# VHH binders against Formyltetrahydrofolate deformylase 1, mitochondrial (PURU1): the designs that were tried, part 32

Target 1, 298 residues: Formyltetrahydrofolate deformylase 1, mitochondrial (PURU1), of Arabidopsis thaliana (Mouse-ear cress) (q93yq3)
Amino acid sequence: GESLDSSVSPVLIPGVHVFHCQDAVGIVAKLSDCIAAKGGNILGYDVFVPENNNVFYSRSEFIFDPVKWPRSQVDEDFQTIAQRYGALNSVVRVPSIDPKYKIALLLSKQDHCLVEMLHKWQDGKLPVDITCVISNHERASNTHVMRFLERHGIPYHYVSTTKENKREDDILELVKDTDFLVLARYMQILSGNFLKGYGKDVINIHHGLLPSFKGGYPAKQAFDAGVKLIGATSHFVTEELDSGPIIEQMVESVSHRDNLRSFVQKSEDLEKKCLTRAIKSYCELRVLPYGTNKTVVF
Key: E = the ipSAE of ESMFold2; O = the ipSAE of OpenDDE; V2 = 0.75 times the mean of E and O plus 0.25 times the DockQ between their complexes.

## First folded at step 19 (VHH; framework vhh_sonelokimab_d1)

Design L1 (from q5 with R31Y Y32H Y62R D113Q Y114S; at its last look DockQ between E and O 0.01; V2 from the best seeds 0.00; counts 0 for: pae E 13.3 > 2, unsure alone 61.2 < 65, placed apart)
Fold by OpenDDE, look of step 19:
Structure L1 (fold): chain B 298 residues (1-298), chain A 125 residues (1-125)
Amino acid sequence: as target 1 above (298 residues)
Amino acid sequence: DVQLVESGGGLVQPGGSLRLSCAASGFTFDYHGVGWFRQAPGKEREFIGAISSEGGETYYARSEKGRFTISRDNSKNTLYLQMNSLRPEDTAVYYCAAGLTWGYVPTSDYWMQSWGQGTLVTVSS
């Protein structure tokens, strides 16, 4: 009986690792060796070492055998290296094994970003679990968006807010089990207390190019200024309004033939794309903090 | 523990009226949409209607529109169902439920998280 050596080719699965530490000789070698020693193969490696700062950033994509290199051990091995170099950041994601990021979407009346996100989500192009949608605006149950949410079991929370009461405690309760928040034209200012209480990242879409056009009417500002480029900005939310580190920006040309309405329409188109890209980049570990108010986006 | 307790059920003649109450406890009642369902013997549970957390929006099954009215008193943590022009076909166990969503109230029982024990309504001559 010929022992059919069923050489079941090991199923290799993809992983991503991001690393941030003080610059030192041999970091790349150590990180690469860590993967190689476990039989992994590096598919991509990106490094950022700024000239004027003694810092090291890296993002690697690799494939590995989860039998030879168990998921828990992957974390342990990278953590060992992280400790050696005093890393500020060391995170591994294995998309096929790790749970998707849980997010909540906060929005107001406008739903173009929501609709886009839901479409992308449905198509598998937005790798997140949407836990809920929170809005300070009521929506009819018979709308396409609401039916979609209902069909997919995504709860919608109408939270009536006033200038005096933004119901932040209630919102915190609703989002306590999320990994990060997305503000999709929420149009409300989150307090420092909220941000501190939540303690995780909040990504916002601003319907203008920051830092030039802050506030609630960036399209009008742009129009009045006679700009030839308009844009949208996705950024991390900080206590200071519209001032967090930028993750993504998109732009479009405008002309004297454009009116305010066309500015707004173009902005909306940019917003939904910009936000979706920012979220995707975040989930793929492409976004790292850089300096006091910048990001590295691999 | 979240509790919903229905009351007001009983025997009523065709054409009669009945008002059901649902007393809620163990949760923040005014944060939740709440609704009424019924289940007749041998039939599936069916949606009757629901009301938003603040009472500003009401939803009704098409078949029941105009005969049944849902209201709530958040100060009393109580949900009401006013049933008019009752018919023998309305005979069922009536259940109140609290929704998973805040403010918005879906028309599906899928969105309901808490149920009462039910109260029997019998419409018979």
Scores: ipSAE 0.026, ipTM 0.412, lowest interface PAE 4.6, mean pLDDT 90
Fold by ESMFold2, look of step 19:
Structure L1 (fold): chain B 298 residues (1-298), chain A 125 residues (1-125)
Amino acid sequence: as target 1 above (298 residues)
Amino acid sequence: DVQLVESGGGLVQPGGSLRLSCAASGFTFDYHGVGWFRQAPGKEREFIGAISSEGGETYYARSEKGRFTISRDNSKNTLYLQMNSLRPEDTAVYYCAAGLTWGYVPTSDYWMQSWGQGTLVTVSS
């Protein structure tokens, strides 16, 4: 079947390319020429060249005709450029063709982040597939969250834990078939052994502005202290508590006009928005490791 | 050309030992954390461990249960994996990979940016 035996309109789809190599003259020109030579149109192009590291980072967004430039050929063409520049990273993602990332969500008692993520996911605004929800708290089957999970066929796993037994082997088995893990207010510390055994990224939400307030700064304590700013931080989990590379931070003003209830509501609103944005940025290939403990976020 | 070339794979009896090597070229090896992954047939790629650019810090997946040791020699641009007490479940293609940073590797494929072609390790009686 040739496409020219009937009237056909080209269908243009978006693509994303992330590139990292040692800095050199002409990289942007070569990358942009690759896209243009195939009839693609660049919609956005971000570049970062840090001082004294002699490295080049880029992320391009483009639109192209997958009949003219087949998905496998996109990979081959960018791989050829990657070899030319000795690139350490060259990744293409085409969201309309490539499978969505699979995630599991871990939480404890508070579900404001879970609820927000489930609603964004249902609305098609969170580009993931949710394989399961895991909690160290049991929930009644007649609650709104549990009915939502049942309606959409998302398993809920109650994994009772104690200080002496975090049951991390059980959790590892439940999340084996995922691309990354999301801690949506999971109030247990994951061990270094869990992180090594999982072997993939874990993204957390912290209820403060890291690196300040590591370990926690309870909302009542901050309220009583009279702070004028509150924040939330989403970051990668490493063996060092609350020290992993930061993906997203958000702040909100508070004042004497806030009571404890409004203060807590603002804090929870920050957490759910911050985590959701971090997950979206990760899935769109906007988050790259940089230095020892930093990120480039395009 | 960025190249990572694994060697040292082969057939080993259960309980035996094997030492894998990964020769690196075409990039500044000394500035990057490097690590090992493996993939058994029909399964996803599995992280084994990584080592910092200076060789002072190592990070291992729980699945190896302390049987594997990662080391590097920056003067030879080479990464090593010493595997002891091998089991049939260790049968896989073993890959080396280079990360973007010289700090800790956060234990995922995303942080590893360059890959070797792999070397097959078979553990059987």
Scores: ipSAE 0.000, ipTM 0.215, lowest interface PAE 13.3, mean pLDDT 82
ESMFold2 (binder alone), look of step 19: mean pLDDT 75; pTM 0.773

Design L2 (at its last look DockQ between E and O 0.01; V2 from the best seeds 0.00; counts 0 for: pae E 18.4 > 2, placed apart)
Fold by OpenDDE, look of step 19:
Structure L2 (fold): chain B 298 residues (1-298), chain A 126 residues (1-126)
Amino acid sequence: as target 1 above (298 residues)
Amino acid sequence: DVQLVESGGGLVQPGGSLRLSCAASGFTFDSYGVGWFRQAPGKEREFIGAISSEGGETYYARSEKGRFTISRDNSKNTLYLQMNSLRPEDTAVYYCAAGLTWGYSVPTSDYWMQYWGQGTLVTVSS
């Protein structure tokens, strides 16, 4: 009886590594060797080396055998390299093994971004765990959105806010176990104290092209200015309003035939796409800090 | 003026513990990753560990992992280094340093450090 050596082809799983260090010769070789030495295969590699700055950025996608290269060893091996080059960033994600990022969504009355995110989330196109939705607007329980949230066990927290009391402490308590926050037209300014207290990244969608159209009425500003392009901007939230590093921007052409309503509608369409893309990029380790107020997005 | 002032150094017996502090002033402390370095006589400065600006991420040199713990209190503009199970080989001048970082980024090299303290001497001797 010929022992059918069922060579069960090892199931290879995908991983992502991002790296940021001072530029040096041989970094790519060393990182590649690290993967290869463990039997991994690189599927994609992107590098950014700016001309006027002695820094090195990379993002690699690879497949590997988790039996041959245990998850903990993956981290250790890359950390060894990180130490050698004095890396500022060295992060690995293995989507099939690592827990999804936990996020909370903050919004006000408008829900077009929320709806889009929930759809993408349901379809598996937004790789996050949504822990809760927080809003300063009360919603009826019989709405499509509310039913969806209830069905999926996502709590909706109505937090009544006033100009005098933004209830930031209450919000902080609700989001303490999240990995990052998403502001989906929250229309409230988070204080420096809140940001400091939270201590993690906050991603915002602005319904205009930053830095040109800051504030609460960018569509109107754009309309009045007679621009031929409008857009949406996803960025990290800083203490300074609408000034954080930009992650994603989307634009659409407009003309003299457009009115304010069409501006707003086009903007909303851009917002939901822009925010979703930004979140996805973030979760896929595509976004790295560049300088004091920029990002590298691979 | 930017200042980093280390304190807590001194003489300790082998196996003992020591906690160092670094008081920061003159800059936005909570915007900086901060870390500890040490330099023994006749040796190069070596990285011990660092902590992200918000304090959520820490990184340690492999040799020091488990014995040393880094923490920070942004409300007090202070960085801490808890050292346990001290050895004679730990004898060195210990430096705190600060580098502008973002979010979860942790500086692991002196290259990224912008500000340095004057150092505090730790002597481990029986």
Scores: ipSAE 0.000, ipTM 0.239, lowest interface PAE 12.7, mean pLDDT 90
Fold by ESMFold2, look of step 19:
Parts: structure tokens; sequence; C-alpha cells
Structure L2 (fold): chain B 298 residues (1-298), chain A 126 residues (1-126)
């Protein structure tokens, strides 16, 4: 059969390209030819063309020799195609040489999402640089999470907030050098002024299946009512609470064999997994805007 | 047993003030959003206002803005409602209620409330 691997060079590295433009005949052929003409080998290719819409989305994964196809020339070649099609979006990442996304993590009292993200980050399973952790709750320096942060040189910033002063200007200064923000159970509403001042993506985790269950869904009430499914949603933050485009949703079955403790633990496990997957998908360029409030998640 | 006990109701003149208290026991009060509702005879139960479990967010029914103030003291397991400029239309049984929330979510609907008090009667008449 057809070979998807080449050993003609010992230095082959992965690349990812996402493309969004007005639909036209032959787009896949042009994008594929671009990669092949430079000696690249496509390992995966995803396409989405919505019904009744005149738009095209794609994500390709390929492997290439950076001596034959230098990083800057990769940008130029895809930009030439983007210009020909009037592309709405064309982005390349080469993980082995491009800098990792820089993020800050915001949280309140509950730390299950923070702890999971720190462990995945330490294990190399979350391709980010964590610049700091910000919370409106002070934590004792002798806790395991605080010792972890100190050991790895990640600053923890306690920002005491009140209803009258959410300290958003202080937070903006702390996060000015990040690529996006992660709300890992941050229980304060970010204002429209904060979102405009930050100007970049903010990703949240919600303890329910949006768009239903905005706000809260009491765990004790769900447990007492005998529900059989629970969920979590990770989404982009917009000015409207819990209404931004969804990145990832997860569900889990629960049954009569769950007591309140196991029910809560399943809920927390769902939240941390959902958020972590959403961030990983975002960093791998799998999440693209679609329509007014939807996403394509390749 | 879980209990919510309202107090401070009674007879008051129009234009007067009352302070209602709601004492909680038998559950972890600081994990719950709490709020006030009222029910006049022959009417549906009506939301007044609520405060999040952390006390960071408050929300008041549109009709009650400016006259009523909700506060909580988690160290005393107590929710308060200060009512000013009372009118005869405020005559009702006032209930406190608690529901688990996840942070900034404010439980503004009966659906989210797991525990209810027995109610305290407020009568406003001249």
Amino acid sequence: as target 1 above (298 residues)
Amino acid sequence: DVQLVESGGGLVQPGGSLRLSCAASGFTFDSYGVGWFRQAPGKEREFIGAISSEGGETYYARSEKGRFTISRDNSKNTLYLQMNSLRPEDTAVYYCAAGLTWGYSVPTSDYWMQYWGQGTLVTVSS
C-alpha cells in the first residue's frame, strides 16, 4: 500500500495548518499540492463544508523536513494560497519550533481543575506555558498545590475581590503577556470592559450542559432527584454569561450505586477532564469559529 | 435535620421598615446560595432576591430594587432581609430558601432551592 512515512531524512517534524475561506472548487487539491510540492507528507486531513453555506474549513496534519521547507517559507506558501482564496483564516503551527501558548489560570475556592491541569502540564500532556495562577481566595503556603507552584516557579496571585471592586485592572496587568486565559472555576463574572481590555480568548468550565442549566444545578438536588446523567461544558467567555461558543462537552452516567460523595466526585472529574480536553484541542488548532455562536472542533 | 427558620415578621405601618432574619442549621450554609421569596394569598410564590454562596453576587427582583437589601453572615449561618418603605402590597408570607450553587450562580428560581423555611408573615396596614 501507500506509504505515509518516509525515512529519507532523520529530521522530520510535524506541522498543522487550518484554513477557512469561501468555498470553491479545488481547495483541497491546492492545499495538498502545496504540502506535497515541498516534500511534505500528509498524515491527516479534516474538511467541513456546512450545508447551504458558502464556506470551507480544513485542518491538515503533516510531517516535513524543515531544511527543505524552512519555517518562514511554510508561512509564505500558505499565505499565498490564503491570498488567492481570500481566506478568512489561515494558521500554521509547528509545535517543535513554535513557542507554546502562554496562559494564566484563574480560580476561586475549588481547585480540582487547577490540580488536574498542573499534573497534565508537568507530564507534558498540556502544551502550554503557565505564567501564573490568580485567585480571589488566599491559600496557605504549606498546601500541596502551593508547594507545587513554588517548586515550578509559577507565581500565585491572591487578588481579594468584593462586589464593589472586582480588581479587574489588577488582573489585566497580571495577564497582559498571555495568549489566552483559562477560568478553572473562577466564580466571578468578568465584565465586558475586562473582556475588551484583554482582547484575547478566555476559556471557561461550566458544571452543566449548556445552553441548558445556565448558572447552577444543585448537586444535592440532582442526586435526590435520581438523575441518570450529569455533564460539564467548556466554552469561550463572551459578554453574556454562560452563552459563548462551546468547545467541549462531556457526560457521565450516574446510578443508584452512587452516594453523594461519589456523585460529587464524578461531577468534579467530568469538569477537570472537559476543561483539559478543551484547552488541548484549542492549542492543537482543532477549534474554529463557525456561524455566530458555534464551533468546528476537528 | 436541615432547618431554615425565619423571624422578624409582624405588623407594620405603610412606609415603615422591617428586618427579617433566617437562621440555618443542619447543613453547610457557606456552600449554598440563599434567597428570599414571598407569597401573598392567592398568588404564586414570588422571587425577591438572592445572594451567592460566597457572597460575591447579589440579585434582586426588578420590582424590589432599591427598597430591599439582602445580606448574609456565614459565621452565624444567617441570611437577612432589610425591607424599607413598606407598602400594603408587600403583605405576604416571606420565605427564605437555600440551594446548592457553583460559585457566582445566583439561585433565582424555586427549581434551584432544596431547603425552605416555614415562612414569616409580614402585614403592612394602616
Scores: ipSAE 0.000, ipTM 0.115, lowest interface PAE 18.4, mean pLDDT 82
ESMFold2 (binder alone), look of step 19: mean pLDDT 79; pTM 0.809

Design L3 (from q5 with R31T G103K D113Q; at its last look DockQ between E and O 0.09; V2 from the best seeds 0.00; counts 0 for: pae E 12.8 > 2, placed apart)
Fold by ESMFold2, look of step 19:
Structure L3 (fold): chain B 298 residues (1-298), chain A 125 residues (1-125)
Amino acid sequence: as target 1 above (298 residues)
Amino acid sequence: DVQLVESGGGLVQPGGSLRLSCAASGFTFDTYGVGWFRQAPGKEREFIGAISSEGGETYYAYSEKGRFTISRDNSKNTLYLQMNSLRPEDTAVYYCAAGLTWKYVPTSDYWMQYWGQGTLVTVSS
């Protein structure tokens, strides 16, 4: 044949597809054929079929040429397969083309989770757009975190709250245009009315291994009790406190060699890493509903 | 086996009303939260509203407050969507969905276990 011109090289971009349907023969073959027929190449494929539930979950990662397989055609082709299998869920993301998820961050006094997320965001390691930071605590404008927010044009909203007035209508207005909400150590309980009005996912960080230790368990109490293991849990928020589906959990050993300061720092390190990983997993379409209150995390 | 079948879609003039129905079979309907979603051409599927398994709590997208009403009849295994004051922007395929993930149905399509095939609603002059 004719020689190929070396100056004509395709630009390949990554895509992610998640699929959830009733289990059937040939699903993987059909999904992979869809990608291959358009010249795409699968780089990773995860499948989960739970015992005795007749459902199929998958997540594929692939690369493709967006000139040969335009973004809208990707949607159409996967929708055709979704209709064939009566899919319960079929979602495509193309990170280089699709808009990043917009989030707002809520916190109270402690900012270790906020600081970690801002650093990961600046480094390009957290694939979100941060629309604002909301807190029930005022912060001086000359602190490092406030200077960071101002430098990057991220609004900080102080919303003074009391036990009788959590100012949830004000918060709802501030977060109306977000895709999901992140509670980065926000110590006020969001009401059922707030969750109803917001109508989108809310992700929280808990300082412990749920479901074992709901509510507060201060680091000093754990230190004084001589525990040998600490943990953190990131989960979806529902009306029932600390009971939503778990996204990520992390654990670390502690010992007599930890003084109070190192113990607290290890606990805070677990929380910030756990929340950050949960948000990343959510944005990469790795978190899928499973059963009544469980998740598949690919 | 599991089926969610939407009906009641069609062509309607702006300002008009439609009532959509979703008939469920092949699963224990009264243990599921159920809801409605829609997808306009070229847009992502969006949440409209949901109702808890016991029927006591309803959730609506903020933008749809006051125009749409969701109800369910567990004795007939049926979910309803009453749509009033329809506008051309409401033109979309409307989907019924069911999920077990939370006591209250999650508002994201990501958490729904079962979906219908959709019914087309067109609002035009």
Scores: ipSAE 0.000, ipTM 0.281, lowest interface PAE 12.8, mean pLDDT 83
Fold by OpenDDE, look of step 19:
Structure L3 (fold): chain B 298 residues (1-298), chain A 125 residues (1-125)
Amino acid sequence: as target 1 above (298 residues)
Amino acid sequence: DVQLVESGGGLVQPGGSLRLSCAASGFTFDTYGVGWFRQAPGKEREFIGAISSEGGETYYAYSEKGRFTISRDNSKNTLYLQMNSLRPEDTAVYYCAAGLTWKYVPTSDYWMQYWGQGTLVTVSS
């Protein structure tokens, strides 16, 4: 009886690596060799080397055998290369092994972004763990959104805020175990102290094209200005309002036939898509800092 | 005017310890990643370590890991370098630098915007 050597083809799993350093000869070769030496195979490789800056950015997608290349060793091997080149950033994600990013969603009365995010999340298109939803608006328990949250064990925290008391300490306590925050039309300004206290990234959706239309009424501003393009902007939150590095922007054409209502409606559609894409990009390690206030998005 | 002023350098015996300080002024210190570099005579400037703007992340050169510790006090606009188990090969001019206005820690001198004048550390018996 010929022993069918069931060569169980090793289960290869996907990984992602991002790298940022000063430009040097041989970086791609070293990073590629690192993967190859462990029996990994590169599926995709993207590089950004700007002409005016001596910097190097890369993002690689690869598959590897976790038995041959243990997860901890993956980090160590890339870290060795990072040290060699004095890298500003070197991060690996293995989606099948690594925990999903934990996030909290902050919002006010508008829930179009929340609804979109929950749908995408349910469909597996948003690779995050939603730890909670925080809002300064109370919602009835019998709403579709609230039932959804209850069904999935996602707590909804109503945090009553006033101009005088934004209850930032309470919010901080609720979000302390998250990896990053998402502001989905929260319409409140987070203080520098809050941002510092939280110490992690905060992604916001702005319902206008930044930097041109800041503030709470960008649709009206755009309408009054007679623009032919409107948009939404997802960006990192900084102490300066609506000024953080931009992650994603989406635009749509408008005309003289549009009214303010149509501007708002179009904006909402852009917002929910823009935010979802931004979050996905972030989770997939596609977003890196560029310069002082820009991003590379692979 | 932006200023970074290193202090604490001097002569120390092998195996000794030294703590360097860098006093920053003229810019928003707490928004910058800051770090230490050194340059020995006839050698290139080398990275020692850096700390993020908020102080939550630290990076060290592999060769210095475990011997050197970097910290910062944003309330005092000061960066520190604790050096232990010093060796003759640690003899160099030590520089503090401020780099990126982002959460990431710069490990390359390319990203450093501001530099101190340096302080000499001599390790000799």
Scores: ipSAE 0.006, ipTM 0.252, lowest interface PAE 10.2, mean pLDDT 89
ESMFold2 (binder alone), look of step 19: mean pLDDT 79; pTM 0.813

Design L4 (from q5 with R31T E54W A61S Y62V L100M Y104R D113Q; at its last look DockQ between E and O 0.33; V2 from the best seeds 0.00; counts 0 for: pae E 16.3 > 2)
Fold by ESMFold2, look of step 19:
Structure L4 (fold): chain B 298 residues (1-298), chain A 125 residues (1-125)
Amino acid sequence: as target 1 above (298 residues)
Amino acid sequence: DVQLVESGGGLVQPGGSLRLSCAASGFTFDTYGVGWFRQAPGKEREFIGAISSWGGETYYSVSEKGRFTISRDNSKNTLYLQMNSLRPEDTAVYYCAAGMTWGRVPTSDYWMQYWGQGTLVTVSS
């Protein structure tokens, strides 16, 4: 047929590569040469080598032409280098091609984290697919958040819980087709059996600066203790309450002029920002396990 | 108490096969990545391979050249190592180890929180 102007510039797309192996001379050179040989351009490169062990971590951000360097070839080329170094982890993500992470959001009564996550998601600033929202609290259909969920086709599941029955088997079925879970102020403690049955990452937001002020009342605890610094912590969930590896922490100063309500408002603002940043960092492959209970966060 | 107990070691002839087991207790096994290491006399401990907490992702040392297979059965809290085409240089004490993975494969002895006492494998003609 009739031609349009076909003289277009190549569309360059972003890629991310995370690499983890025993430390050796030349790893960065090899990885960067791989990208450059295919016409890719590195926009950022982070390296961490812990002082007292022989381990190498890196994360690169690059742009490339997917016609010149097809997605499957990217995997093969990095896997060849991974084999040479006996790499323990080599992962490529290409956000514009690869499927987004699928998540479910769990919450109880307070929705400040959910609302922030939905806002960022709608604006394209949170690269996930939200499969459902689950809560142990029923919500009226005429609220802003419920209308938002209906408009975007995101199911809301009310699972009525009691102290005797937290309905974890029901929740497991609802979240079976997700890549990870987000606890956006879900105030029920997930059991070891739930964590075992789910078998994938669960990311929580804690009201307070862990490891201090563990438990369910961080703002009241901090207010009564007379702290001058409050915060929020986002971390992976493990069987021990509020003790999993930390992904992100945020802080804010407080003074004698703050009452409990002001403390809560400041803490809630920190929580929503902290959780959102943690999820974004996770999805961008910036969060790597380190040690028994630590993370590298590039 | 947390325990990792290896079994299945022994004397085997070159070219033979051996299957090691590692029984775990005292912790939530299926939230941990697990792996195998070995140490021959006078040598540093050597990584063999590891498997993710959910069992779908494995990594092996390149030196194994496909002779060894790692698997796990979370319903039995057990890690396995199938070794085929054994050679005299495979003679070593074999250790299982577990490290927190958050769904990822443990990739270094630095992250291994729990270790077994080891089981001796001797390969000689």
Scores: ipSAE 0.000, ipTM 0.131, lowest interface PAE 16.3, mean pLDDT 84
Fold by OpenDDE, look of step 19:
Structure L4 (fold): chain B 298 residues (1-298), chain A 125 residues (1-125)
Amino acid sequence: as target 1 above (298 residues)
Amino acid sequence: DVQLVESGGGLVQPGGSLRLSCAASGFTFDTYGVGWFRQAPGKEREFIGAISSWGGETYYSVSEKGRFTISRDNSKNTLYLQMNSLRPEDTAVYYCAAGMTWGRVPTSDYWMQYWGQGTLVTVSS
């Protein structure tokens, strides 16, 4: 009986590693060797070493055998390197094994971003687990969006807010188990206390090009200014309104033939795409802090 | 003006304990990772440990793990270093430091932006 050595070709799975440390000679070599020593193969490697800053950023994509290199060991091995170089960031994601990021979506009346996100999510183009949708606007249960949420078991929380009471404690309770928060035209300012209480990243979509068009009416500002380009900006939320590090921006041309309505429409189209891209980039470990108010986006 | 002021240093016997404090002012303390360093005479400054923004994560040098505990009280803008089982080799000037680390733990002096003046700890019989 010929022992069919079913050489089950090792199933290699993809991983991503991001690294941020003080610049030093040999970092790439060490990181590459870490992967190679375990039989992994690097598929992509990107490095950012700014000229005026003694910092090193990298993002690698690799494939590896999880049998030969168990997930826990992957973390340990990279952590060893992180310690050696005093890394500020060393994060590994293995999408096929690691849980998807859990997120909550906050929004107000407008739902174009929500709809886009849900579509992308459904199509597998947004690798997140949406834990809930929170809104200060009540929606009818028979809407397409509400049906969708119900169908997929995503709770919708109507949280009535006033100027005097933003119900931030209630919101914090709802989002406590999330990895990061997404503001999809929430149109409310989150307090510093909220942000501190939450303690995780908050990604916002602003319906204008920051920093030029801050506030609640960027389309109008742009229109009045007679600009030829409008845009949307996805950024991290800080205590200062519309001032957090930028993750993604998208732009579109406008002309004298455009009116305010068309500006708004174009903006909405940009917003939903911009936000989706930003979230995807974040989940793929493409976004890292740079300096005090910038990002590296690989 | 940004200030970090260490306190609690002094003379302690071997095997004793000491708690250092670092009072921060002039910046948003809770948004910074903060940590402790020490420098003995004739030696380089060494990392002891640090705590992330919001106090979610701590990291300690291998040499000090288990004896030293770092904590922070953001309501008081204060960083603490609890030192137990002190040894003569722990004699040094102890520094607190703060850096904008985006919620991560600063594990080296490179990430620190602000430094205290230090407090002397002498372990001597």
Scores: ipSAE 0.431, ipTM 0.731, lowest interface PAE 1.3, mean pLDDT 92
ESMFold2 (binder alone), look of step 19: mean pLDDT 82; pTM 0.833

